# Ledger of designs, part 19: VHH binders against FYVE, RhoGEF and PH domain-containing protein tag-77 (tag-77)

Target 1, 198 residues: FYVE, RhoGEF and PH domain-containing protein tag-77 (tag-77), of Caenorhabditis elegans (x5lx76r375to572)
Amino acid sequence: KLHYAAVEFLKVQNNYVQYLKEMAVLYPEYMERFGKRVGRDLLASHNGHENVVLQIKKIMVQILPIHEMLLKEIDKVCSNWDSRYPNMSKTIGTFADFLKCCQPFLDNKADFLNKLLQLRNEDKEFDEATYMFETEVFKRGKKGAVIQQLDQVHQNFMRYKLLMLRYSEYLIDDCDEKEKAQEAIQKLENVTQAVNQK
Below, E stands for the ipSAE of ESMFold2; O stands for the ipSAE of ESMFold2 at other seeds; V2 stands for 0.75 times the mean of E and O plus 0.25 times the DockQ between their complexes.

## First folded at step 13 (VHH)

Design u01 (from s02 with W101Y; framework vhh_surovatamig_d1; at its last look DockQ between E and O 0.69; V2 from the best seeds 0.00; counts 0 for: pae O 5.4 > 2, grease 31.5 > 24.2, SAP .711 > .668)
Fold by ESMFold2 at other seeds, look of step 15:
Structure u01 (fold): chain B 198 residues (1-198), chain A 124 residues (1-124)
Amino acid sequence: as target 1 above (198 residues)
Amino acid sequence: EVQLVESGGGLVQPGGSLRLSCAASGFTFSDYSMSWVRQAPGKGLEWVATIYSLGSYTDYVDSVKGRFTISRDNAKKSLYLQMNSLRAEDTAVYYCARGTYSEPIGYDSEFDYRGQGTLVTVSS
């Protein structure tokens, strides 16, 4: 049970890192390839400002290395797991303060949403390219998945706290790991409150 | 675009060994978790093993633990399943599968592509 709770961190973090790569790398690349096929630069400046897809990319590229390192550390914990000496709490607690790296994205999320919707409404090639990306990468036959997935950055914070609560449930009371788990939960709560103040 | 091509299946006697391969193309292989799933005659699809993107953590269904080893070579974009001490109940079509995430991102992985499969028959 405790081992399965620890592995949940690996599952969730692996999926989140893949999400960040999809938004930071795959989406801009797909838009570029589609644009070449139709003779358009779909990532060209819009309204005198950098294209919103590139703005999102810039922020996701800053977030991604932190989460890749966290994935690596979680993977080490799971790969070397010994239930007699559970040790996930230190890893999560150490990284909790760094998770605020998503704040620039969250500060701009509403603006990114509006600009994406505006581009999709005003630029038919952009809209088609985004739809094709959604169906080939996210989910076949799902329109709007890129928009819906903007919320994943916020949702990921909530998941870390939930994962720590579940992990802590399986720890023996009055042990060092349980105490470290409560410390990590408190750090995550503090970060969650700071992030939600938007 | 995304393609997964399994190979290495065949007829083998009980107690024998077989190594399955899966060649991946059309995506950045090293970014994805990969799995083997199998379908025995007249049965549903059964998860066999998963290897995560870094290649360190692996997980197996209980019935194959200690007998099967999943591995990957990210440079060759290849997934492998070494199957030892094969038994009749291991007879199945084996598929490699690319991991994806649920919507919204959740605690469980999903599989968004799988190959055509390779048949493994374990028979006296």
Scores: ipSAE 0.159, ipTM 0.604, lowest interface PAE 5.4, mean pLDDT 82
Fold by ESMFold2, look of step 13:
Parts: C-alpha cells; sequence; structure tokens
Structure u01 (fold): chain B 198 residues (1-198), chain A 124 residues (1-124)
C-alpha cells in the first residue's frame, strides 16, 4: 500500500543514521575504552598512516548531518501523511542533489576495507576488540559485521532507488507525484552511475 | 550497560486504563526507535506499537489502534504506553524494546528487549 511504502523510507533512514553514528562515534569510543583496559592505544597510527578507524570516523562525521536532516524530513512527511496528497518524492529528490557528500568515502572504500582487514590480521588486540564490539554492540553475534557495514554507504544509494521504484508502483499513472518520483529515480541513478564509474 | 525497566502494570477491569512506563539507560535514548511488545499466557511475543527516534511517527498493531497511545520523552529517557478501553485479550506481560537494524541493513528493524516486563491483567 502507498502509505506503507512511504514508511519504509523512515525505517531505512532511521537505521542508516544509527549505522553512521555507530561507525563514527560508538566504534572509536569502544576501541579507546577497550584499549585503556588492556594498556594499548588500539587507534594508534598503523604503518605510518592514521588509524583506519579514525579515517572512517572523519568521513562519517561529514555525512551524518546531511542524513540527520533527511531523517527529519522523512519523519515529517510520514507524520503528516495523507494518501490523497502523497509527497515523498520531493524530499527524496532534494536529498539526491546532496548525496555527493559521500564521494570521499566511496572513493576510499576498498582501501578502508583492506586496511581494516590488514590491521585485524596484524594486531590481535585490535581484532579481539573489534569482535567484541560486533557481538556486544550489534547484538547479532556475527564476526565481520563491521566489515559488512563499510558497504552500506554504497548500498544506501541502491536502497533509495529501489524504495522509490516500489513507492512509484503504488502511485496512479499520469499524476504529478509519479512524475516527481521518476525525476527522483533519475537523480539517484545518476549518482549511482557516477559512483560506479570509478 | 543497556537497561530497560518497565513499570505500571496491574489488575484492571475491562474498559479500564493503565499507563506503562519504561526507563532507559546505558545508551543514547534519542537515537533509537522504541517499541512495546507483549506476551499473553501460553503465546509468543506480539508487537504492539513503535515510536521512531524523533517522536513524531507512531505505528500500532490493528487490535490496539484507537485505544493505545505510544509516546516518549527523550529528555527523561522514558517510553510510555497509554492503554485505554482495555479488554481481556490485552492481558499479557508487556516489554519495552529498543529498535536495532537487521543485518545486513535492510527494510526491517529488529527489537532488543532486556527487562523483566510488567504484567497487565484485564479481568472481569
Amino acid sequence: as target 1 above (198 residues)
Amino acid sequence: EVQLVESGGGLVQPGGSLRLSCAASGFTFSDYSMSWVRQAPGKGLEWVATIYSLGSYTDYVDSVKGRFTISRDNAKKSLYLQMNSLRAEDTAVYYCARGTYSEPIGYDSEFDYRGQGTLVTVSS
């Protein structure tokens, strides 16, 4: 139903903002706390470069405010929802114009993944702390959850395109909102193509 | 340490009202969606209501729409359920739950409940 399709944007965005906070705030703080308990700086520079956890934090802090703004706008649309006047498409279309803020993360995603895997292989205490974070904070008991979450920035674009396609499915043909939905889908596709060119 | 402490349950006549509370600590309460779930005697857990992190959007299982109101106070780190027009079928242990996302991140949220719950008994 159209209202349920609109609410899925709220569910997805709420989860994504939580993810950004986990990676930008909770994970570095957990690593500092664990490191103090074991007498090590787990976030120290590695191989002459800033620790990968701190590099990820820097970028996530830049992305987070934009996504918090989007969450607020989606929440407002859902809270004031009237199926006679559906209006999610403008919010998503406007947000699509701002998505370039994630480009530095996407440009570096493979490097972040490689550095994180290398550090986990080379530093036993870093690896154990990351594992404990994954099991205690994520509550899913699955090794590798932090690594899987690096992919979420890219998957978020795909997810919004798919949500817009699903939402558009429930709109009546030849209406203003459906035209705006197609415009938003095109904007999301253009950003996705720009990301995939690299 | 994440803690969720439910209160406000009790014995009430059909048609009566109760207000449940949940005190949260050990996490940034305002960052999470919150839910009430319930377990009737001899049955599984049933979702009742959800309120999203900003406090504006709410959703309810059909059987309680118009009778129950979920709310939150982010400054007090508290979740509430106002239950009006109670029926015998509402008899259950009610649990406060913190929303988390499924892995991988998808359309669905998961629920993290940790308290002992609060018993609501509705009997003639």
Scores: ipSAE 0.282, ipTM 0.676, lowest interface PAE 4.5, mean pLDDT 82
ESMFold2 (binder alone), look of step 13: mean pLDDT 80; pTM 0.818
ESMFold2 at other seeds, look of step 13: ipSAE 0.125; ipTM 0.584
ESMFold2, look of step 15: ipSAE 0.204; ipTM 0.632
ESMFold2 (binder alone), look of step 15: mean pLDDT 81; pTM 0.825

Design u02 (from s02 with S30D; framework vhh_surovatamig_d1; at its last look DockQ between E and O 0.63; V2 from the best seeds 0.00; counts 0 for: pae E 7.8 > 2, unsure alone 63.9 < 65, grease 30 > 24.2, SAP .705 > .668)
Fold by ESMFold2, look of step 13:
Structure u02 (fold): chain B 198 residues (1-198), chain A 124 residues (1-124)
Amino acid sequence: as target 1 above (198 residues)
Amino acid sequence: EVQLVESGGGLVQPGGSLRLSCAASGFTFDDYSMSWVRQAPGKGLEWVATIYSLGSYTDYVDSVKGRFTISRDNAKKSLYLQMNSLRAEDTAVYYCARGTWSEPIGYDSEFDYRGQGTLVTVSS
């Protein structure tokens, strides 16, 4: 069980890095391609402000390298795994403070949501392009709204806390790794509380 | 349009080896985990192996561990399965699949298999 709990970090982080690339790279690129097909710049400034898709991109591009680094470290832990010497806790604890880099996105999430909804209401080609992006990303006919994806940054904090709690349950008491797991859980709790406060 | 094209199957004696290939196109191959799944005659699909996007972590069903090796070449957009010490129970149609996810991201993974598969027959 302990090895499987460790591998869940790899599964989660691999998927999260894909999400960050989707929002930072694929969504703007899709809007640009769709715009060229219909003769419109779907990423043009709106009401004197930079398009919200580009604002999201700028922040996500800052978050992405930290998470790519974490993915590499988690991958190394899993690839070299020895259940006699479990060692995931330091990796997660070390990066918990760096996950504060998500704060600019979380500070602006409500604004991003409002601007996206306004654009979708006011620009029908923007709305259609976003709908097509949502349906192409989740290939099986199931819609994944861009709005739902905005929550993934916050939910990632929650996932790591839950994963650490589960991992810690499989560690023996009175060992160094369990102590480090509790430290990482505390760091994640502190970040989660700061993020939940507006 | 996403395409996955399997090749390399054939007839082989027990104890023999085969190498399966999968050519991928129509998506950013480098960003996805990739898997092999198989279907023996009259049975459901069975997961065989997965390789994650960085190419270093791999995982296998217990019955093939130590005998099969999954690998990928991101530059060629290709997935491979080296099958050694083949047994009669390995007889199946093998499919290449890309990993995907459902909501919420990070908990539910799905396998998207689109190819015709490649038949591996291990003759007793």
Scores: ipSAE 0.012, ipTM 0.423, lowest interface PAE 7.8, mean pLDDT 79
Fold by ESMFold2 at other seeds, look of step 13:
Structure u02 (fold): chain B 198 residues (1-198), chain A 124 residues (1-124)
Amino acid sequence: as target 1 above (198 residues)
Amino acid sequence: EVQLVESGGGLVQPGGSLRLSCAASGFTFDDYSMSWVRQAPGKGLEWVATIYSLGSYTDYVDSVKGRFTISRDNAKKSLYLQMNSLRAEDTAVYYCARGTWSEPIGYDSEFDYRGQGTLVTVSS
């Protein structure tokens, strides 16, 4: 049903905003608290460069407000939903160009991965603190979850076109909303090509 | 540590009302969708209602629409379920659950619950 397809945007966006807050806010805060307990600054510069956790935070703090605004708009659409006048496509289409805000993260993802692996191998207390964060916050109970979840940014970026295609499938042909859905899908495709090409 | 503490259950006659509460601590309550799920005697868990993080959108299983109202107070870190026009089939242990996401990329949320639940018995 069309309403369920629209609500999928809310479910997915709510989850992604949670992820961004976990990585941008909770992880650095957790590392600071753990460090105070063990008498160490776990976020100190490493090899003359800013700690990788803080580098990730800087980029994700720029991404987060855009996605919080998108969440608020999607929530409004779902909260005021009337199946006679479906209206998700404008919201998604309006935000499509802003979604390339993930580009700086994607450009640095391999470097972040390598730096995280290096710190976890070289700094026992950093490694233990990250493991405890993975078990207390992510609730998936696996060492390496912070590293594995770095791909979530790219995976989420690719998800919006899929959601729009599914939403569009339930719209009646030859309606204004179907036309707007196709326009939003085209904008998402254009942004996807730009991001993947650099 | 994440804690979810349910309260407000009890014995009530058919047609009666109860208000369930859930006190949340140990996580940023405002950032999560919250749900009520229930388990009737001898049955599996059934989703009842969800309220999303901003508090505006709600969704309900068909059997409770028009009778139950989910709400949240982000300042008090509390989730509520107002249950009106109760029926015998509403008898269950009710759990407060935090929504989370699944991997690989999926469209379904997982329910993260920890409390003992609160028993609602609707019996004449």
Scores: ipSAE 0.089, ipTM 0.572, lowest interface PAE 6.0, mean pLDDT 83
ESMFold2 (binder alone), look of step 13: mean pLDDT 79; pTM 0.805

Design u03 (from s02 with S33D; framework vhh_surovatamig_d1; at its last look DockQ between E and O 0.10; V2 from the best seeds 0.00; counts 0 for: pae O 14.7 > 2, unsure alone 63.5 < 65, grease 26.3 > 24.2, placed apart)
Fold by ESMFold2 at other seeds, look of step 13:
Structure u03 (fold): chain B 198 residues (1-198), chain A 124 residues (1-124)
Amino acid sequence: as target 1 above (198 residues)
Amino acid sequence: EVQLVESGGGLVQPGGSLRLSCAASGFTFSDYDMSWVRQAPGKGLEWVATIYSLGSYTDYVDSVKGRFTISRDNAKKSLYLQMNSLRAEDTAVYYCARGTWSEPIGYDSEFDYRGQGTLVTVSS
């Protein structure tokens, strides 16, 4: 059904905004609190560079407001939904170019992953704090969820395209919304290519 | 804190029926898509069925369409799988699985939690 395909955008975006908040705010704050309790600065500079958790935070803080605005627009579309006049495609198409905001994270993802793995292997208190965050604070609850889920930023790009493809399949063939859906899908493809050009 | 507890498995003859249940706790059940997955002896996990968080959309692997019915009761925080016309090939451990973080149904569905499983054996 078309309405449930549209609502899936809202569910996906809510979850992604929560992920961004968890990495931008909750994880760094947890590491600070845990560090104070054990007498360590778990976010101290490493090898003359800012700690990787803080590097990730700085990028996520720039990504988060754009996705919060997209969430508001998707929520508005879903709250006013009328299947006789479907209208999700304009919202997704309008925001597609802004999704490039993730490029700094994607350019550095492999380095972030390696640095997180290195810190967890070399710093037992960093590893314990991350484990405690994953099991008691991070709502996914899996051991290793922080590290294993760094791909969420990249996967989220692919997800918008797939959601648009599913949504478009339920649209009536001869309607303006389906044409707009194809335009949004093309924009998402172009943004994905531009982001992955490095 | 997230827990998924499957029940209802057992030994059944070909052509028989079973109803599996999954009790969920430690999360807001109605916010998540839920799935059944199974693992036959010596094989990997196979997706069986998914139901949307509000219950209005379901999808199934081709081999079980028309025989299995997934359902949920959000008030009871429970997921169900009605399995009819069972075949020997349905023998597996069946797991209740909470949907992936944010992936839509039909795109490499990933799961962030599953229970310990319930064994279904179909044998003459």
Scores: ipSAE 0.000, ipTM 0.114, lowest interface PAE 14.7, mean pLDDT 79
Fold by ESMFold2, look of step 13:
Structure u03 (fold): chain B 198 residues (1-198), chain A 124 residues (1-124)
Amino acid sequence: as target 1 above (198 residues)
Amino acid sequence: EVQLVESGGGLVQPGGSLRLSCAASGFTFSDYDMSWVRQAPGKGLEWVATIYSLGSYTDYVDSVKGRFTISRDNAKKSLYLQMNSLRAEDTAVYYCARGTWSEPIGYDSEFDYRGQGTLVTVSS
């Protein structure tokens, strides 16, 4: 059960990194190409502010390398796995430390989502281009609207908390790995609670 | 066979309330995170709320926070959504969705949307 729980971190992280790449690179690029085809700059300023897709892109290019690093470290842990010496908790705990550095982004996630919804409602060609991106580029076996990806930045941390709880349940009591698992869980919970109160 | 059956939708005036239910069968309900998603006319699916298998962790899309409450009864294999202070923007077909260990929140397969959904219409 312990090895299965550790491997689930790898599966979850791999899927999340692919989704982030779609948001950070493919979506802005698609909007630019679609705009050229229809003679419009779909990424132009909206209501006197920078286009929300570009605001999201700026954040995604900072988040994506962190998650790519985590994926690489999780893969290394799983590739060298020995259930006598379980060691996933340090990797996850280190990731949780980086969450504190990303706090300002998490505080703005709802605002970005609302701005994207508003732009889709108010700009028909933007909405059509986004719809076509969702149908032409999102891979089979992955489901979700572009809007939901930024929610998943927050929700993915909740998922890691669940994964850590299940992983911790399989650890032997009174060991260093169990202690580090509880530390990682607490870090994930603290950041999530602080963000939700704003 | 995994089966999710939604119910409790209907027509309601703005400011009103509805309680949605989802009956689950064909899997160990208590092992899975559960979500509500919705689809407004002419739009894609939107995540609404998630409750983890432990039952004490919930999260919501910002537009429904403070108005909607997701809950579950693992003994009855049932998921619920209490919707208060309903607005016109909440009009949609609501679907019950099952999460997995390997599936990020918001990634749902066609399999997890097997029910017909339940229509909620908020109109004067």
Scores: ipSAE 0.000, ipTM 0.110, lowest interface PAE 13.1, mean pLDDT 76
ESMFold2 (binder alone), look of step 13: mean pLDDT 79; pTM 0.807

Design u04 (from r05 with S30D S100T; framework vhh_surovatamig_d1; at its last look DockQ between E and O 0.48; V2 from the best seeds 0.00; counts 0 for: pae O 10.0 > 2, unsure alone 63.6 < 65, grease 25.7 > 24.2)
Fold by ESMFold2, look of step 13:
Structure u04 (fold): chain B 198 residues (1-198), chain A 123 residues (1-123)
Amino acid sequence: as target 1 above (198 residues)
Amino acid sequence: EVQLVESGGGLVQPGGSLRLSCAASGFTFDDYSMSWVRQAPGKGLEWVATIYSLGSYTDYVDSVKGRFTISRDNAKKSLYLQMNSLRAEDTAVYYCARGTWQEPFGDTDFDYRGQGTLVTVSS
């Protein structure tokens, strides 16, 4: 059981990095290409402010490299796994200190949501392009899938804490790794509480 | 568009070997976990093996562990399955599948798979 609990970190992190690339790279690029085909700049300023898609991109490109490094570390732990010497807790505990990098997105999530909804209601070509992105690129999306995915950044904090709790359940009591797991869980709890206050 | 094209299937004796290939196009291959899944005659799909995006971690269903090796070449956008010590129970259509995420704490879902390549193990 302990090995499969450790591998769950790899599954979750692999998929989260894909989400970040979708929002940071693929969505803006799709909007630019669609706009070229219809003779419009779909990423032009809106109501005197930078387009919300570009605002989201700027934040996501700061988050992405940090999570790519975490993916590499989790991959190494899983690839060298020896159940006699479990060692995921240090990787997660060390990384927990960097999770505040998502704070600019979380501070602005409600504003991003409102701006996206407003732009989709006011600009039919923007709305059509976003719909096509949701159905052609996400492959799992329906109308509104881009907006629903804004929650992924917030939910990611809860994901790591829950994964650490499950991993810790399979560790032998009173061992060094269990103590490190509890320390990592406490760090994640502190970060989660700070994030939820905003 | 996303395409996955399997090849390398055929008829082989028990105890023999085959190497399956999957050519990928239309997406950034390096960013995705990749899997082999198989379907025996009259049965449902069975997961066989997964290799994660960096290529270091692999996982296998118990029945093929020690006999099959999954690998990838990100430069060639290709996925491979080396199948050794083949048994009659390995007879199936083998599919190359691209992974995606379905839920926060659940298994990887597959959003694309190829048309498959048939492997038959018999005398």
Scores: ipSAE 0.023, ipTM 0.464, lowest interface PAE 7.1, mean pLDDT 81
Fold by ESMFold2 at other seeds, look of step 13:
Structure u04 (fold): chain B 198 residues (1-198), chain A 123 residues (1-123)
Amino acid sequence: as target 1 above (198 residues)
Amino acid sequence: EVQLVESGGGLVQPGGSLRLSCAASGFTFDDYSMSWVRQAPGKGLEWVATIYSLGSYTDYVDSVKGRFTISRDNAKKSLYLQMNSLRAEDTAVYYCARGTWQEPFGDTDFDYRGQGTLVTVSS
């Protein structure tokens, strides 16, 4: 049903914003707190470079407000939903334009994953603290390790494209909403292809 | 430590009303979607309602639409379920839950559940 397809956007976006907050705020905070307990600065510079956790935080702080804005807009669409006048496509299409502006920040994900793996291998206390953070997050029903949470950024574009395809299938032909849905799908496809080529 | 404590259950006649409350602690309540789920005697767990983190969007299982209202007070870290026009089939233990549950699609964001409060609808 068209309304159910629209609500899936809200569920996906709400969960994604929560994951972004966990990476931007909770993970660095946990590492600081764990470090104080064991008498180490787990976020100290490594090999003369800023700690990878802080580098990831800087990126997440850049994308989080964009996704919080999208969440508010999706929430408005769902809260005021009228199936006679479906209107999700404009919101998603506008967001897709903003995603293109964020693409340079996403290009570094593979590098961050490698740096995290290297640091966990080289620093036993950092590895233990990360493991403890992961088990706390995983125990609370959140999916994946810290490394896999960074993959959520790449995978989120695939989810929105698939959600738009499903939503578009329930729209009637010959309406502006279906044309806007197809435009949004194309924008999301372009972003998804760029991300998957990385 | 995450804690969810339900209250407000009891015995009520068909057509009556109850208001359930859930006190949350140990996490940033404002950042999470919250749900009510229920388990009727001898049955599996059924999702009842979800309110998303912003508090403006709600969703309900069809059998309670128009009769139940989910709400939250982020300042008090509290979740509520106003249940009106109660029916015998609403008899269940009601649980406050953090996250969302959508059985047809296998949603896995439900991650904590309280101890429950019993609602009995009987003549």
Scores: ipSAE 0.006, ipTM 0.383, lowest interface PAE 10.0, mean pLDDT 80
ESMFold2 (binder alone), look of step 13: mean pLDDT 79; pTM 0.809

Design u05 (from r05 with W101Y F105W; framework vhh_surovatamig_d1; at its last look DockQ between E and O 0.83; V2 from the best seeds 0.00; counts 0 for: pae E 6.7 > 2, unsure alone 64.6 < 65, grease 27 > 24.2)
Fold by ESMFold2, look of step 13:
Structure u05 (fold): chain B 198 residues (1-198), chain A 123 residues (1-123)
Amino acid sequence: as target 1 above (198 residues)
Amino acid sequence: EVQLVESGGGLVQPGGSLRLSCAASGFTFSDYSMSWVRQAPGKGLEWVATIYSLGSYTDYVDSVKGRFTISRDNAKKSLYLQMNSLRAEDTAVYYCARGSYQEPWGDTDFDYRGQGTLVTVSS
């Protein structure tokens, strides 16, 4: 049970890093290539501002290294795992303080969503390119997947707390690791409250 | 364009060994978890092993634990499966598969697989 709970962190974080790379790298690159093929700059400034896709990319590339570091640390914990000496809590607790790096994205999420929807409505080639990215690169076959994926940054904060709660349930009472798990859960709660107030 | 090309299959006697290779191109190999899946004639796909993007954590179906070893070389964009102590029930087409998830917290899925390489274990 405890080993499986620890491995869930690795599975979840591995998937999330793939998501960040899809949004930070693959989507802007696809829009650039599609634009060149059809003779348009789909990432050109819009309404006097930098294109929303590039604004999202800029913030996502700031988030990505922190999550890559977390993935590396979680991978080390799982690869060296010994259920007699569980040790995930320190890694997650330390990471909780760095979760605030997502604050600029969360502060601007509604604006990004509105700008993206406006651009898709006003520019039919942008809309078609985004739809093709959703169906060809995501391999998920769902219209609107790019917009849905923007919501996942917020959901990731809630997920870490839930994962720590499940991990803590399998720990023996009155051990050092369980105390550290409770401390990590409190840190995640504090970060979650600060983020949700914005 | 994503391409996965498996090789290394063949005919081998029970108790023998084979090493499968998968050459990957068209994507940043080091960013993805990779798996081997297999399909015996007339049967569905069976997951065999997964190696995560950093190459340290591996997982296997119980029937191959201790006999098969998955590995990767991110610099060469290559995935491997060392298969030892082969048994007749290991006979299948083996596919290299790239990991994909519909949601970041959702179930594991595969978005690309290669053409497969046939492994036949018989006298």
Scores: ipSAE 0.043, ipTM 0.531, lowest interface PAE 6.7, mean pLDDT 81
Fold by ESMFold2 at other seeds, look of step 13:
Structure u05 (fold): chain B 198 residues (1-198), chain A 123 residues (1-123)
Amino acid sequence: as target 1 above (198 residues)
Amino acid sequence: EVQLVESGGGLVQPGGSLRLSCAASGFTFSDYSMSWVRQAPGKGLEWVATIYSLGSYTDYVDSVKGRFTISRDNAKKSLYLQMNSLRAEDTAVYYCARGSYQEPWGDTDFDYRGQGTLVTVSS
């Protein structure tokens, strides 16, 4: 049971790194390729400002390496796992303060959502390219999947807190790992509070 | 175009071994978790094993633990399944599957699968 709770961190982080790569790398690359095929620069400036896809990319390429490091460390913990010496709490606690790296994205999330919606409504080729990306990458065929995924940066904090709470429930009382789990949970609470203040 | 091509199946006696391979192309292989799934005659698909993108952590269905080993070579874009101590119940078509999901926090879903390779374990 404790091992399963630890492995859930790996599953969640693996999926989150894939999300960041899709938004930071694959989506802009797809838009460029689609644009070349139709003779348009789909990433051109819009209303006198840099294209929203490129704005998102700039912030997410700063976030991505930090989460790739976390993925590597979580993978090591799971690959070397011994339930007699549980050790996930230190890894999560060490990286908790670095999760503030997403603050520039969260400060601008509403603006990104509005600009992306506006561009999709005003530029039919941009909208078609985004829909095709959604069908080829997300396997949904569902308009708006890219928009829905922008909230995942915020949800990441809540998920790690919940995972730490469940992991802590399986630890024995009055051990060093339980204390470290409580410390990691507090750090995640502090990050969540800073992120939610508007 | 995403392609997954399985090979290495065949007829083998109980207690024998086979090594399955899957050649991947058309996507960045190292970014994805990969799985083997199988379908025995008259049954549905059964998950067998998963290996995560970094190649270090693996997970298996209980019935094959200790007998099967999943591995990957990200440089060669290849997935493998070493199957030892084979039993009649391992008879199935084995599929290489690429992991995917609808949302980052959802269960793994498989968005591409090869045509399969048949493994028959019988006397």
Scores: ipSAE 0.175, ipTM 0.604, lowest interface PAE 5.7, mean pLDDT 81
ESMFold2 (binder alone), look of step 13: mean pLDDT 81; pTM 0.824

